VH-VL binders against q8ixk2r445to577. Designs and how they scored, part 82

Target 1, 133 residues: q8ixk2r445to577
Amino acid sequence: FFGMLQNKGLTDYCFDYNPPDENQIVGHQVILYLCHGMGQNQFFEYTSQKEIRYNTHQPEGCIAVEAGMDTLIMHLCEETAPENQKFILQEDGSLFHEQSKKCVQAARKESSDSFVPLLRDCTNSDHQKWFFK

## First folded at step 17 (VH-VL)

Design w65
Fold by OpenDDE, look of step 17:
Structure w65 (fold): chain C 133 residues (1-133), chain A 120 residues (1-120), chain B 107 residues (1-107)
Amino acid sequence: as target 1 above (133 residues)
Amino acid sequence: EVTLKESGPALVKPTQTLTLTCTFSGFSLSTYGMGVGWIRQPPGKALEWLANIYWDDDKYYNPSLKNRLTISKDTSKNQVVLTMTNMDPVDTATYYCARLRYGDYYFDYWGQGTMVTVSS
Amino acid sequence: DIQMTQSPSSLSASVGDRVTITCRASQDIHKYLAWYQQKPGKAPKLLIYDATELQSGVPSRFSGSGSGTDYTLTISSLQPEDFATYYCQQDYDWPYTFGGGTKVEIK
């Protein structure tokens, strides 16, 4: 699966990554933004290694969750996907993080125009359902 | 078990400052993502959100009351304090503190509330 | 601010009745909507969050639905302990705002 990763509950919002330096793509938080399909900021790939890849640049980035955190941070992809980069996109749309045993949820950040994907206990909330478009 | 309890004066004179303390247990504001908010309810009326404070000391206020509100925390005591200046009889209400989680801005646990009457 | 309008403001029902309460937001709140139950002299109790998710410990006779601006709380079969005032709350935008409440009374 590849393309825009869109949330069901927070309608018209997609995974978005826009690092300040395109030559240094790691270390920043993945956010949610209105789906626009323009550029490379909203293009992601779900791989057979259960990675969510940001592969618009080399080296390729993979979404990871750092220990003790609930935010999605961009790391470099590895030959073998580390445990903190493994996600399961279920048929029901839930995005399950294997290491934390939590699900990715669309949540507000600090302001009304700021949303982020956060790890939360898994529910049937549409805010935890995602699909590629 | 998560519990919260409000404490403060039951009576405040007009123009005076109200200070309320929320003492909680079952969770900590040292924990990433944890937050505490204040909500008030005038007698027989609807609920009104006042302010939130989070584990990282980030604070948010109702814009209509922002200039009158100050929220702070003492993590070591599991306490959150709300001050509200220039109290008026219209501020008479039951004041609640409640727990919330960052990104989940609903309140899952509430204190019993404390009634505050503003009167001369 | 986002205005939350509840309807009706009050209703009378009997035990066993199906009760529906409506909450309308002044703009799309994308299912960032919670429902609370409040009994006289008590604090509000969270029933539903994210428009449809039942809070732990809440009876299954409570359910939430809706999208966009329109949301509903349904009690499939009203029980004696369900007579109370219910509030909706949006958490989509600052400041958080509550509906005016719906009082469910005994017929």
Scores: ipSAE 0.880, ipTM 0.946, lowest interface PAE 0.5, mean pLDDT 95

Design w66
Fold by OpenDDE, second read of step 17:
Structure w66 (fold): chain C 133 residues (1-133), chain A 120 residues (1-120), chain B 107 residues (1-107)
Amino acid sequence: as target 1 above (133 residues)
Amino acid sequence: EVTLKESGPALVKPTQTLTLTCTFSGFSLSTYGMGVGWIRQPPGKALEWLANIYWDDDKYYNPSLKNRLTISKDTSKNQVVLTMTNMDPVDTATYYCARLRYGDYYFDYWGQGTMVTVSS
Amino acid sequence: DIQMTQSPSSLSASVGDRVTITCRASQDIHKYLAWYQQKPGKAPKLLIYDASTLQSGVPSRFSGSGSGTDYTLTISSLQPEDFATYYCQQDYDWPYTFGGGTKVEIK
């Protein structure tokens, strides 16, 4: 699966990654933004290694969850996907993070009009359902 | 089991300050993402959100109350305190504290509420 | 602020009836909508969150649906204990706001 990773509940919002420096793509947080597909900032791939790859440029980035965090941070992809980069995109659309045993949820930041994907306890919420478009 | 309970005066005079305390159990405001909010309900009327406080001491207030509100927490006591200044009879309501979580800004557990009457 | 408009403000129904309550937001709230039940003299109880997710312990006769600005709470078969006032609440934008409520009364 590849393309825009769109949220079912938060309609018209997609995974978005726009690093400040195109030559340094790691270490920043993945956000949610209106789906537009422009600039390749919203192109992701779900791989057989259970990675969510940001592979529009080299080196390739993979979404990871750092210890103690609930945000999705871009790391470099590795030959063998590390545990903190493994996700299961289930048939129902839920995106399950194996290591934390939590699901990715489209969440609003209270102090802003911004949205971010966060790890939360798994529910049947449409905000936790994702599909590639 | 999650429980919350409001405490404070049942009667407040106009222009005085209302101080309400929410004592809770079954969760902690030391837990990441955890929050407690206050909601009030005038008799026979709808609910109105007042303020939230979170584990990291981040605070949010209803802008319509014109900075009359102050919310604080004592994590060690599992308590959240709400103060509301310059009380007016229009502020007569049942005041609830309730639990919420960052990213989930609905209230899943509520206290029983405490009725506050503002009268001279 | 986002305005939440509930309809009807009140309705009469009998046990076993299908009851539908509507909540309309003044703007798209992207399913960030919760439903509460409140009985006289009691605190509100969370029934549904994220428009359609049933809160743990809530009977399956309660369901929520909707998207954009329009949302619905449905009680498939009204039970005696369901006579109460129901409120919707949006958690999409700060400040959070509640609907005016819908009182479900016995016919």
Scores: ipSAE 0.901, ipTM 0.954, lowest interface PAE 0.5, mean pLDDT 96
Fold by ESMFold2, look of step 17:
Structure w66 (fold): chain C 133 residues (1-133), chain A 120 residues (1-120), chain B 107 residues (1-107)
Amino acid sequence: as target 1 above (133 residues)
Amino acid sequence: EVTLKESGPALVKPTQTLTLTCTFSGFSLSTYGMGVGWIRQPPGKALEWLANIYWDDDKYYNPSLKNRLTISKDTSKNQVVLTMTNMDPVDTATYYCARLRYGDYYFDYWGQGTMVTVSS
Amino acid sequence: DIQMTQSPSSLSASVGDRVTITCRASQDIHKYLAWYQQKPGKAPKLLIYDASTLQSGVPSRFSGSGSGTDYTLTISSLQPEDFATYYCQQDYDWPYTFGGGTKVEIK
């Protein structure tokens, strides 16, 4: 799949990555932001290796979750996808993180104006449903 | 089994400071993502959220009451304490503590509540 | 603050009836909505979160639906133990606010 990765429950919000330092894309958190057309910072690729790739930078970034954490962080993609970069996009729209056995959920960050994707126990909530446009 | 229980005075005088303690079991605030909140309900009226505290000691208050509320925790004792200053008869309510998880700002387990009357 | 308006304020229904309670938010809350049941003298009990997800241990006769500003709680076949007041709560934006409640009385 290619395009904007949109949340079903948090309507019109998409994965977004806009690192503060355009030359260092590693180590910053993925956020959710209002979907806006082609969105150069909102273009992601779901690969046959179960990666979610950020395709506006070379070398490419891949979304990862560090052990014991619940936040989605940008790492560099590797030739063989590491386990912490593997997500299963299921037919029902759930986005399952294989290593942690948790699902990606849209949540408000700490009573702020920002939303973020976070790992949570899997449920049937529409906040855990994701689709590419 | 998850349980929470509120304790504190049943009667306070106007202008006094109310201190409520929530003692809980079946979970810990050392667990990543866990939180405890306080909600009150005046007699015959709707519920009102007061404050949340999380495992990482982050604290959030209802802005209408922010200058009157202080929330703290003692993780080793499984306790959360709410302090509310300058009590007024309009603050007469049942006060509940309840469990939540960061990112999910609804409350899955509640204490029995404690009735606090502010005498005029 | 997001205002949550429940209707009706109260209703009477017979055992076996389908009961629908509505909750309207003053702005889009993107399905960040929970429903609670409160029996007299007791604490609230979570029934539904994320608008439609049933809390563990809650009977399947309870269901939630809605999107945007308009949400409903449905009891498909009212039982005697369902006598209670029901509250909605949005958890979309701080501060988290509750509806005024709907009292369900069994005829």
Scores: ipSAE 0.740, ipTM 0.905, lowest interface PAE 1.2, mean pLDDT 91
Fold by OpenDDE, look of step 17:
Structure w66 (fold): chain C 133 residues (1-133), chain A 120 residues (1-120), chain B 107 residues (1-107)
Amino acid sequence: as target 1 above (133 residues)
Amino acid sequence: EVTLKESGPALVKPTQTLTLTCTFSGFSLSTYGMGVGWIRQPPGKALEWLANIYWDDDKYYNPSLKNRLTISKDTSKNQVVLTMTNMDPVDTATYYCARLRYGDYYFDYWGQGTMVTVSS
Amino acid sequence: DIQMTQSPSSLSASVGDRVTITCRASQDIHKYLAWYQQKPGKAPKLLIYDASTLQSGVPSRFSGSGSGTDYTLTISSLQPEDFATYYCQQDYDWPYTFGGGTKVEIK
């Protein structure tokens, strides 16, 4: 699967990554932004290694969750996907992080107009449902 | 089991400051993502959100009441304190504290509420 | 602020009836909507969050639906213990706001 990764509950919002430096793409947080389908910022790939890959740049980036955190951070992809980069996109649309055993949920960041994907206990919420478009 | 309980004066005079304490158990404000909020309800009326405080001491207030509200926490005592200055009879209400989580801004557990009457 | 309008303000129903309560937001709240039940002299109880997710321990006769600005709480078969006031709450934007409530009374 590849393309825009869109949330079911928070309609018209997609995974978005816009690093300050396109030549150094790791270390920043993945956010949610209105789906626009333009550029590389919203293009992701779900791989056979269970990675969510940001492959518009070399070296390729893979979404990871750092220990003790609930945010999605861009890391470099590895030949063998590390445990903190493994996700299961279920048939029901849930995006399950294997290491934390939590699901990715679309959430508002504090009182701002920004939205972010966060790890939360898995529920039947449409905010935890994702699909590629 | 998660429980919350409000405590404070039942009667406050106009212009005085209200201080309410929320004592909770079954969870901790040292836990990442955890928060406690205050909500009030005038007799026979709807609910109004007042303020939230989170594990990292981040605080949020209802803009209409922000200048009158102060929220604080004592994690070691599992307590959250709300102060509201310049009380008026219109502030007469049942005041609730409730649990919420960052990113989930609904309240899953509530205290029983404490009735506060503002009268001379 | 986002205004939440509930309808009706009150209704009368009998045990076994299907009850529907509506909540309309002044803008799209993207399913960030919770429903609470409140009985006289008691605190509100969370029933549903994220528009349609049932809180643990809540009977399956309660359900929520909706999207955009329009949301609905449904009680498929009203039970004696369901006579109460119900509130919706949006958690999309600060300040978080509640609806005016719907009182479900015995017919």
Scores: ipSAE 0.912, ipTM 0.957, lowest interface PAE 0.5, mean pLDDT 96
Fold by OpenDDE, fold request of step 18:
Structure w66 (fold): chain C 133 residues (1-133), chain A 120 residues (1-120), chain B 107 residues (1-107)
Amino acid sequence: as target 1 above (133 residues)
Amino acid sequence: EVTLKESGPALVKPTQTLTLTCTFSGFSLSTYGMGVGWIRQPPGKALEWLANIYWDDDKYYNPSLKNRLTISKDTSKNQVVLTMTNMDPVDTATYYCARLRYGDYYFDYWGQGTMVTVSS
Amino acid sequence: DIQMTQSPSSLSASVGDRVTITCRASQDIHKYLAWYQQKPGKAPKLLIYDASTLQSGVPSRFSGSGSGTDYTLTISSLQPEDFATYYCQQDYDWPYTFGGGTKVEIK
């Protein structure tokens, strides 16, 4: 699967990554933004290694969850996907992080207009449902 | 089992400061993502959110009342305190504390509420 | 602030009836909507969150639906213990706001 990764509940919002330096793409947080499909910021690939890959740049980035964190951070992809970069996009649309055993949820920062994907306990909420478009 | 309980004066005079304490069990504000909020309800009226406090001591207030509200926590005692200055009869209401989680700003567990009457 | 408008403000129904309560937001709240039940002298009880997710322990006769600005709480078959006031709440934007309530009374 590839393309824009869109949330079901938070309608018309997609995974978005816009690193401040195009030559240094790792270390920043993945956010949610209105789906526009322009440029390289909203194109992701779900690979056979269970990665969510940001492959519009070289070297390629892969979404990871750092220890003790609930945010999605861009890391470099590795030949063998590390455990903290493995996600299962399930048939019901839930995006499950294997290592943390939590689901990715579209959440709003309090008192902010910004939305981010966060790891939360898995529920049947549409805010935890994702699909490629 | 999660429980919350509000305590404080039932009667406050106008211009005085209201101090309410929420004592809870079954969860801790040392737990990442955990929060406690205050909501009030005037008799026969709708609910109004007042303030939230989280595990990291981050605080949020209703803008309409922010200058009058202060929220704080004592994690070791499992308590959250709300102060409201310059009370007025219009502030007469049942005050609730309730649990919420960061990112989910609905309240899943509530205290029984404490009625506060502002009168001279 | 986001205004939440509930309709109707009150309704009369009988046991076994299908009851529908509507909540309209002043703007799109993207399913960040919760429903509460409140009985006289008691605290609100969470029924539904994220517009349609049933809170644990809540009977399946309660359901939520909707998107955008319009949301609905449905009680498929009203039970005696369901006579109460119901409130919607948006948690999309700060400050979080509640609807005016809908009182479900015995016919």
Scores: ipSAE 0.921, ipTM 0.959, lowest interface PAE 0.5, mean pLDDT 96
Fold by ESMFold2, fold request of step 18:
Structure w66 (fold): chain C 133 residues (1-133), chain A 120 residues (1-120), chain B 107 residues (1-107)
Amino acid sequence: as target 1 above (133 residues)
Amino acid sequence: EVTLKESGPALVKPTQTLTLTCTFSGFSLSTYGMGVGWIRQPPGKALEWLANIYWDDDKYYNPSLKNRLTISKDTSKNQVVLTMTNMDPVDTATYYCARLRYGDYYFDYWGQGTMVTVSS
Amino acid sequence: DIQMTQSPSSLSASVGDRVTITCRASQDIHKYLAWYQQKPGKAPKLLIYDASTLQSGVPSRFSGSGSGTDYTLTISSLQPEDFATYYCQQDYDWPYTFGGGTKVEIK
């Protein structure tokens, strides 16, 4: 799959990567932003290794969750996908993180204007449902 | 079994500072993502969110009351404390503490509540 | 602040009735909506979150629906223990705000 990864419940919001420094794409948090399809910020590839890859920009980044954390952070892709970079996009639309056994959910950062994808216990919530367009 | 219980004075005088303690069991604020919030309900009126505190000691307040509220925690005692300054009769309410997770700003377990009357 | 308007403010119903309660937000809240039940002298109890997801241990006769600004709590067959006041709460934007409540009384 390649395109904009959209949330079912938080309508018209997409995965977006907008690091403060375009030359330092590693280590910053993935956000959710209104889907627009402009520029390179909202295009991701779901690979056969179960990566969510930011590959329209060099160097290529892969979404990861660091041990003990629940935020989705950009790492460099590796030849063999590490376990913390593997997500299963299930038939019901849930996005399951294998290592943590949690699902990706659309949530607001408390007391801010920002929405972010976060890991949470899996539920049937539409905020945990995702699809590519 | 998750339980929360509020404790503090039932009566305060106008201008005094209210201190409420939430003591809980069945979960810990050492657990990543866990939080405790405070909500009040004036008699016969809607619930009003006051403040949240999270496992990482981040604190968030209702903007309308921000200058009057302080929230803190003691993780080892399973306690959260709310302090509200300059109490006024309009602050008469039942005060609840309740559990939430960061990102889910609804409350899945509530204490029984404690009624605080502000009167001279 | 997002204003939450519940209707009706009260209703009378009989055991077995289907009851619907509505909640309208002053702006789109993207299904960030919870429902609580509160009995006299008791704390609220979470019934539904994210508009339609049933909290564990809540009977299946409770359901939630809606999107945008308009949301509904439905009790498919009212039971004696369901006579209570029901509140909606948005958790889309801070401060998190509650509706004024709907009191469901025995008819």
Scores: ipSAE 0.754, ipTM 0.914, lowest interface PAE 1.2, mean pLDDT 92

Design w66
Fold by ESMFold2, fold request of step 18:
Structure w66 (fold): chain C 133 residues (1-133), chain A 120 residues (1-120), chain B 107 residues (1-107)
Amino acid sequence: as target 1 above (133 residues)
Amino acid sequence: EVTLKESGPALVKPTQTLTLTCTFSGFSLSTYGMGVGWIRQPPGKALEWLANIYWDDDKYYNPSLKNRLTISKDTSKNQVVLTMTNMDPVDTATYYCARLRYGDYYFDYWGQGTMVTVSS
Amino acid sequence: DIQMTQSPSSLSASVGDRVTITCRASQDIHKYLAWYQQKPGKAPKLLIYDASTLQSGVPSRFSGSGSGTDYTLTISSLQPEDFATYYCQQDYDWPYTFGGGTKVEIK
């Protein structure tokens, strides 16, 4: 799939990647922002290797979660997807991270205007349901 | 088994500082994402959130009480301490500590609560 | 601050009744809504989070629904242990705020 990855429960919010330097696309956190479809920040590809790929820039980035962490961070894509970059978008809309066995959830950063995707134990919450537009 | 228990004085005089300690077991604030919060409930009234502290020592306060509250933790003792200055009779309430996870600002395990009465 | 208004403030019901409690937020809270049960002299107990997700160990007769500003807790067949006060809480925006409660009493 390709497009904007939207949250069902936190309506009108999409995955967004806006690194402070467009030439340093690695190491920054993925956020959730109001879906707008303008520019390149909200377009992602879900690949056959189960990557969520940010490929509107070179080098291409793939979303990863480091072991023991719950934040989604941009890494370089590799020829064979590493385990920490594999996400399964299931039929019920859940976005399952294989290595951690957790699901991606929409959450507010505490006492902030910002929302972020975080890994949490899988539930049937609409905040853990995602779809491409 | 997760448990939390509040301790502190039952009576406080107006203008005094209240110090409450939450001692917990069955989890640790060394665990990524874990937090403890404080909530109070005046007799017969709604619950009011006071403050949260997390594993990484980040602290967040109810804006209406920010200048009166200090929260801290001692991870090795499994303790969280709340200090509230300039107590007033309107602060009479049962005070609870409770567990939460960062991103989920609801509380899944609560202490029994401790009643604090503020009067002269 | 987001105000949470519960209705009714109290109700009387018999064992076996279906009970419905509502909670209205002063603005859209995007399903960031929890329900608690509190018995006299006891701490609140989490029942439901994210509007409709049942907390582990909570009986399936409890259910939650709603979106936007309007949310509902339903007890499908009231049991003797369900007589308590119920509170909603939004966790969408700080400060996190609670409803005024709904007391469910034995009829």
Scores: ipSAE 0.759, ipTM 0.913, lowest interface PAE 1.2, mean pLDDT 92
Fold by OpenDDE, fold request of step 18:
Parts: C-alpha cells; sequence; structure tokens
Structure w66 (fold): chain C 133 residues (1-133), chain A 120 residues (1-120), chain B 107 residues (1-107)
C-alpha cells in the first residue's frame, strides 16, 4: 500500500511529514494535516517489512517509536527493519505498533489546532483506523 | 479500582474564594498521560467543564472562567486542588473531579461530586 | 465555543422500547464525542467515547453513531435502570462543552 495515509475518524487528515531540511529528514515528528497530496510530504508506503516508509527522499525514512515515547519520529530505514519501526496495518484499519503493543490514534494537542498520531491503547475507535488513499 | 472524591466547603459567601480538593486512588498523576479535570453542574442544569491538569503539570482552563480559576496538583498525595475566586450565587453547583487522559478529553471516572452553595 | 444541542430535551418511553437521542454540534467535531448517563444525585457515567466506542462495562444495548456535526445515542431495548438523563460532550476543542441533556422518563 502507498499514498496518503488518512484517518477515518478525523476526516480529511493524513500523515504528514515536512522536514525543515530536505537533506536531513530524520529526527522530526510525524504530524497530521489536511489531506492535499501536494508534494512529497504526505506520500507513504507500507512495506512487506511492516514499515511505514517515507520513500520520496534518499536516503529513505521510516517511522519509528523511540523508547518511552508515544510520538512517531522519522528515522532512517535499515536493511532489516528494527522492532521499533514495525507496524501492522490490520484489516479493520487499525495501525498496530508491534513493540509497544499499542495502536496509532489521531489526537489533538490541547488548546492547539495541531493534530498528531499518538500511540494509545487499542480500541475500536475510528480515530485509530487508517487507510491509504 | 479508580476512585475520586471531592472535598471542600458546602457554603461560601459571595466574593470569597472556593477551594476544592480532589483525592483519588487507583491511578497516579506521575503516570504519563494521566489527567484530572473539574466539571460543575448547577442544580437542574447542564455540565460545564472548568479546568484540567496533567501529569506534566500542564494546565488548561475554561476561557470564560480562566481569570478566576487555579488548578494544582500534589502527586505525592494523589490530590488535585481547584481554587475559584470571587464566588457568586450563580456559581452554586455540584462540583465534580474526574479522570481523563491526554489526547482523550472525555472523563472515564468521576467523583461523587460536592455541592457548593454561594449565599450571604 | 462549540455549541452542543441535544434533542429531545425529554422523552417518555417504556421498558423494551428503542430510544434514540440526538446531539448536534455547531461545527464538525470529527467524532470527538462522548455520551454520559446521569441518574439523580449521582455523577455522570461514561457510556460512549469517540462517537461509537463503548466504554468497558457498559451494556451492549447502548450504541453511538454519527459523524461531522450530527451524532446519535441509541438504546436498543430500554431497561428499568436506563431511566436517567443523558449528556453528550465534545472533546474536539476547548473549552470542552456538553449538551443540554435528554431526560428519559418512564411512560
Amino acid sequence: as target 1 above (133 residues)
Amino acid sequence: EVTLKESGPALVKPTQTLTLTCTFSGFSLSTYGMGVGWIRQPPGKALEWLANIYWDDDKYYNPSLKNRLTISKDTSKNQVVLTMTNMDPVDTATYYCARLRYGDYYFDYWGQGTMVTVSS
Amino acid sequence: DIQMTQSPSSLSASVGDRVTITCRASQDIHKYLAWYQQKPGKAPKLLIYDASTLQSGVPSRFSGSGSGTDYTLTISSLQPEDFATYYCQQDYDWPYTFGGGTKVEIK
């Protein structure tokens, strides 16, 4: 699967990554933004290694969860996907992070207009359901 | 088991400051993501959110009442305190504290509530 | 602030009836909507969150649906213990606001 990764509950919002430096794409947080499909910021690929890959850039980036964190951070992809970069996009649309055993949920930062994908306990919430468009 | 309980004066005079304490168990505000909020309900009326405080001491207030509200926590005592200044009879209500989580701003566990009457 | 309008304000029903309560937001709240049940002299009890997710321990006769600005709480078969006042709450934006409530009374 590839394209825009859109949330079911938070309608019209997609995974978005816009690094401040195109030559240094790692270390920043993936956010949610209105789906527009412009440029390369909202194009992701779900790979056979269970990665969510940001492959519009070289070297390629892969979404990772750092120890003790609930945010999605861009790391470099590796030949063999590390455990913290493995996600399962399930049939029901849930996006499950194997290492933390949590699901990716669309959440709003309180008192802000910003939305981010966060790891939370898995529920049947549509805020935890995602699909490629 | 998660429990919360409100405590404070049942009667407050106009212009005085209300201080309410929420004592909870079954969870900790040292745990990432945990929060406690205050909600009030005038007799026979709807609910009104007042303030939230989180594990990282981040605080949020209802803008309409922000200048009158202060929320604080004592993690070691499992307590959250709400102060509300310049009380008026219109502030007469049952005051609840309740648990929430960051990113999920609904309340899954509530205290029994404490009735506060503002009267001369 | 986001205004939450519940309909009806009150209704009479019998045990076994299908009951539907509506909540309308003044703007799109993207399913950030919770439902509570409140009995006289008691605190609200969370029933549904994220518009349609059933809170643990809540009977399956309760269900939530909706999107955008319009949401519905449904009780498939009303039980004696379900006579209460129900409130919706949006958690899309602060201040987090509640509906005016719907009192479900015995017919």
Scores: ipSAE 0.920, ipTM 0.959, lowest interface PAE 0.5, mean pLDDT 96

Design w67
Fold by OpenDDE, look of step 17:
Structure w67 (fold): chain C 133 residues (1-133), chain A 120 residues (1-120), chain B 107 residues (1-107)
Amino acid sequence: as target 1 above (133 residues)
Amino acid sequence: EVTLKESGPALVKPTQTLTLTCTFSGFSLSTYGMGVGWIRQPPGKALEWLANIYWDDDKYYNPSLKNRLTISKDTSKNQVVLTMTNMDPVDTATYYCARLRYGDYYFDYWGQGTMVTVSS
Amino acid sequence: DIQMTQSPSSLSASVGDRVTITCRASQDIHKFLAWYQQKPGKAPKLLIYDASELQSGVPSRFSGSGSGTDYTLTISSLQPEDFATYYCQQDYDWPYTFGGGTKVEIK
């Protein structure tokens, strides 16, 4: 699967990554932004290694969750996907992080203009449902 | 078990400053993502959000009351303090503190509330 | 600010009745809505969050639905302990705002 990763509950919002330096794409937080389908900031790929890959530049980035955190941070992809980069996109739309055993949920950060994907206990909330578009 | 309890004066005179303390247990404001908020409710009326404070000392206020409100925390004592200046009879209400988590801005656990009457 | 309008303000019902309470937001709040129950002299109790997720320990007779601006709390079969005032709350934008409440009274 590839394209925009859109949330069901937070309608019209998609995974978005816009690093300050396109040549240094790691270390920043993945956010949610209105789905616009323009540029490379909202293009993601779900791979056979269970990665959510940001492959707009080389080297390619993979979404990871750092220990003790609930935010999604961009790391470099590795030949073998590390445990903190493994996600399961389930048939029901839930995005399950294997290591933390939590689900990715659309959440507000500080205002209605700032939304982020966060790890939360898995529920049936539409905020935890995702699909590629 | 998560518990919260409000404490402070039951009576405040107009123009005086109200200081309320929320003492909680079952969670810590040293824990990432944890927050405590204040909500008030005038007798027979609806709920009004006042302020939030989080583990990282980030603070948010109701804009309509921002200039009158100050929220602070003492993590070591598991306490959150709310001050409200220039109290008026219209501020008479039951004041609640409640737990929330950053990103989940609903309140899952509440104190019993403390009634504050502003009167001469 | 986002205005939350609840309807009705009050209703009378009997044990066993199906009760429906509506909450309308002044703008799309994208299911960032919670429902609370409050009994006289008590603090509000969280029932539903994210528009439809049942808080732990809450009876399954409570359910939430809706999207966009319109949301509904349903009690499938009213029990004696359900007579109370119910509030909706949006957490989509600052400041958080509550509905005016719906008092469910005994018929």
Scores: ipSAE 0.896, ipTM 0.950, lowest interface PAE 0.5, mean pLDDT 95

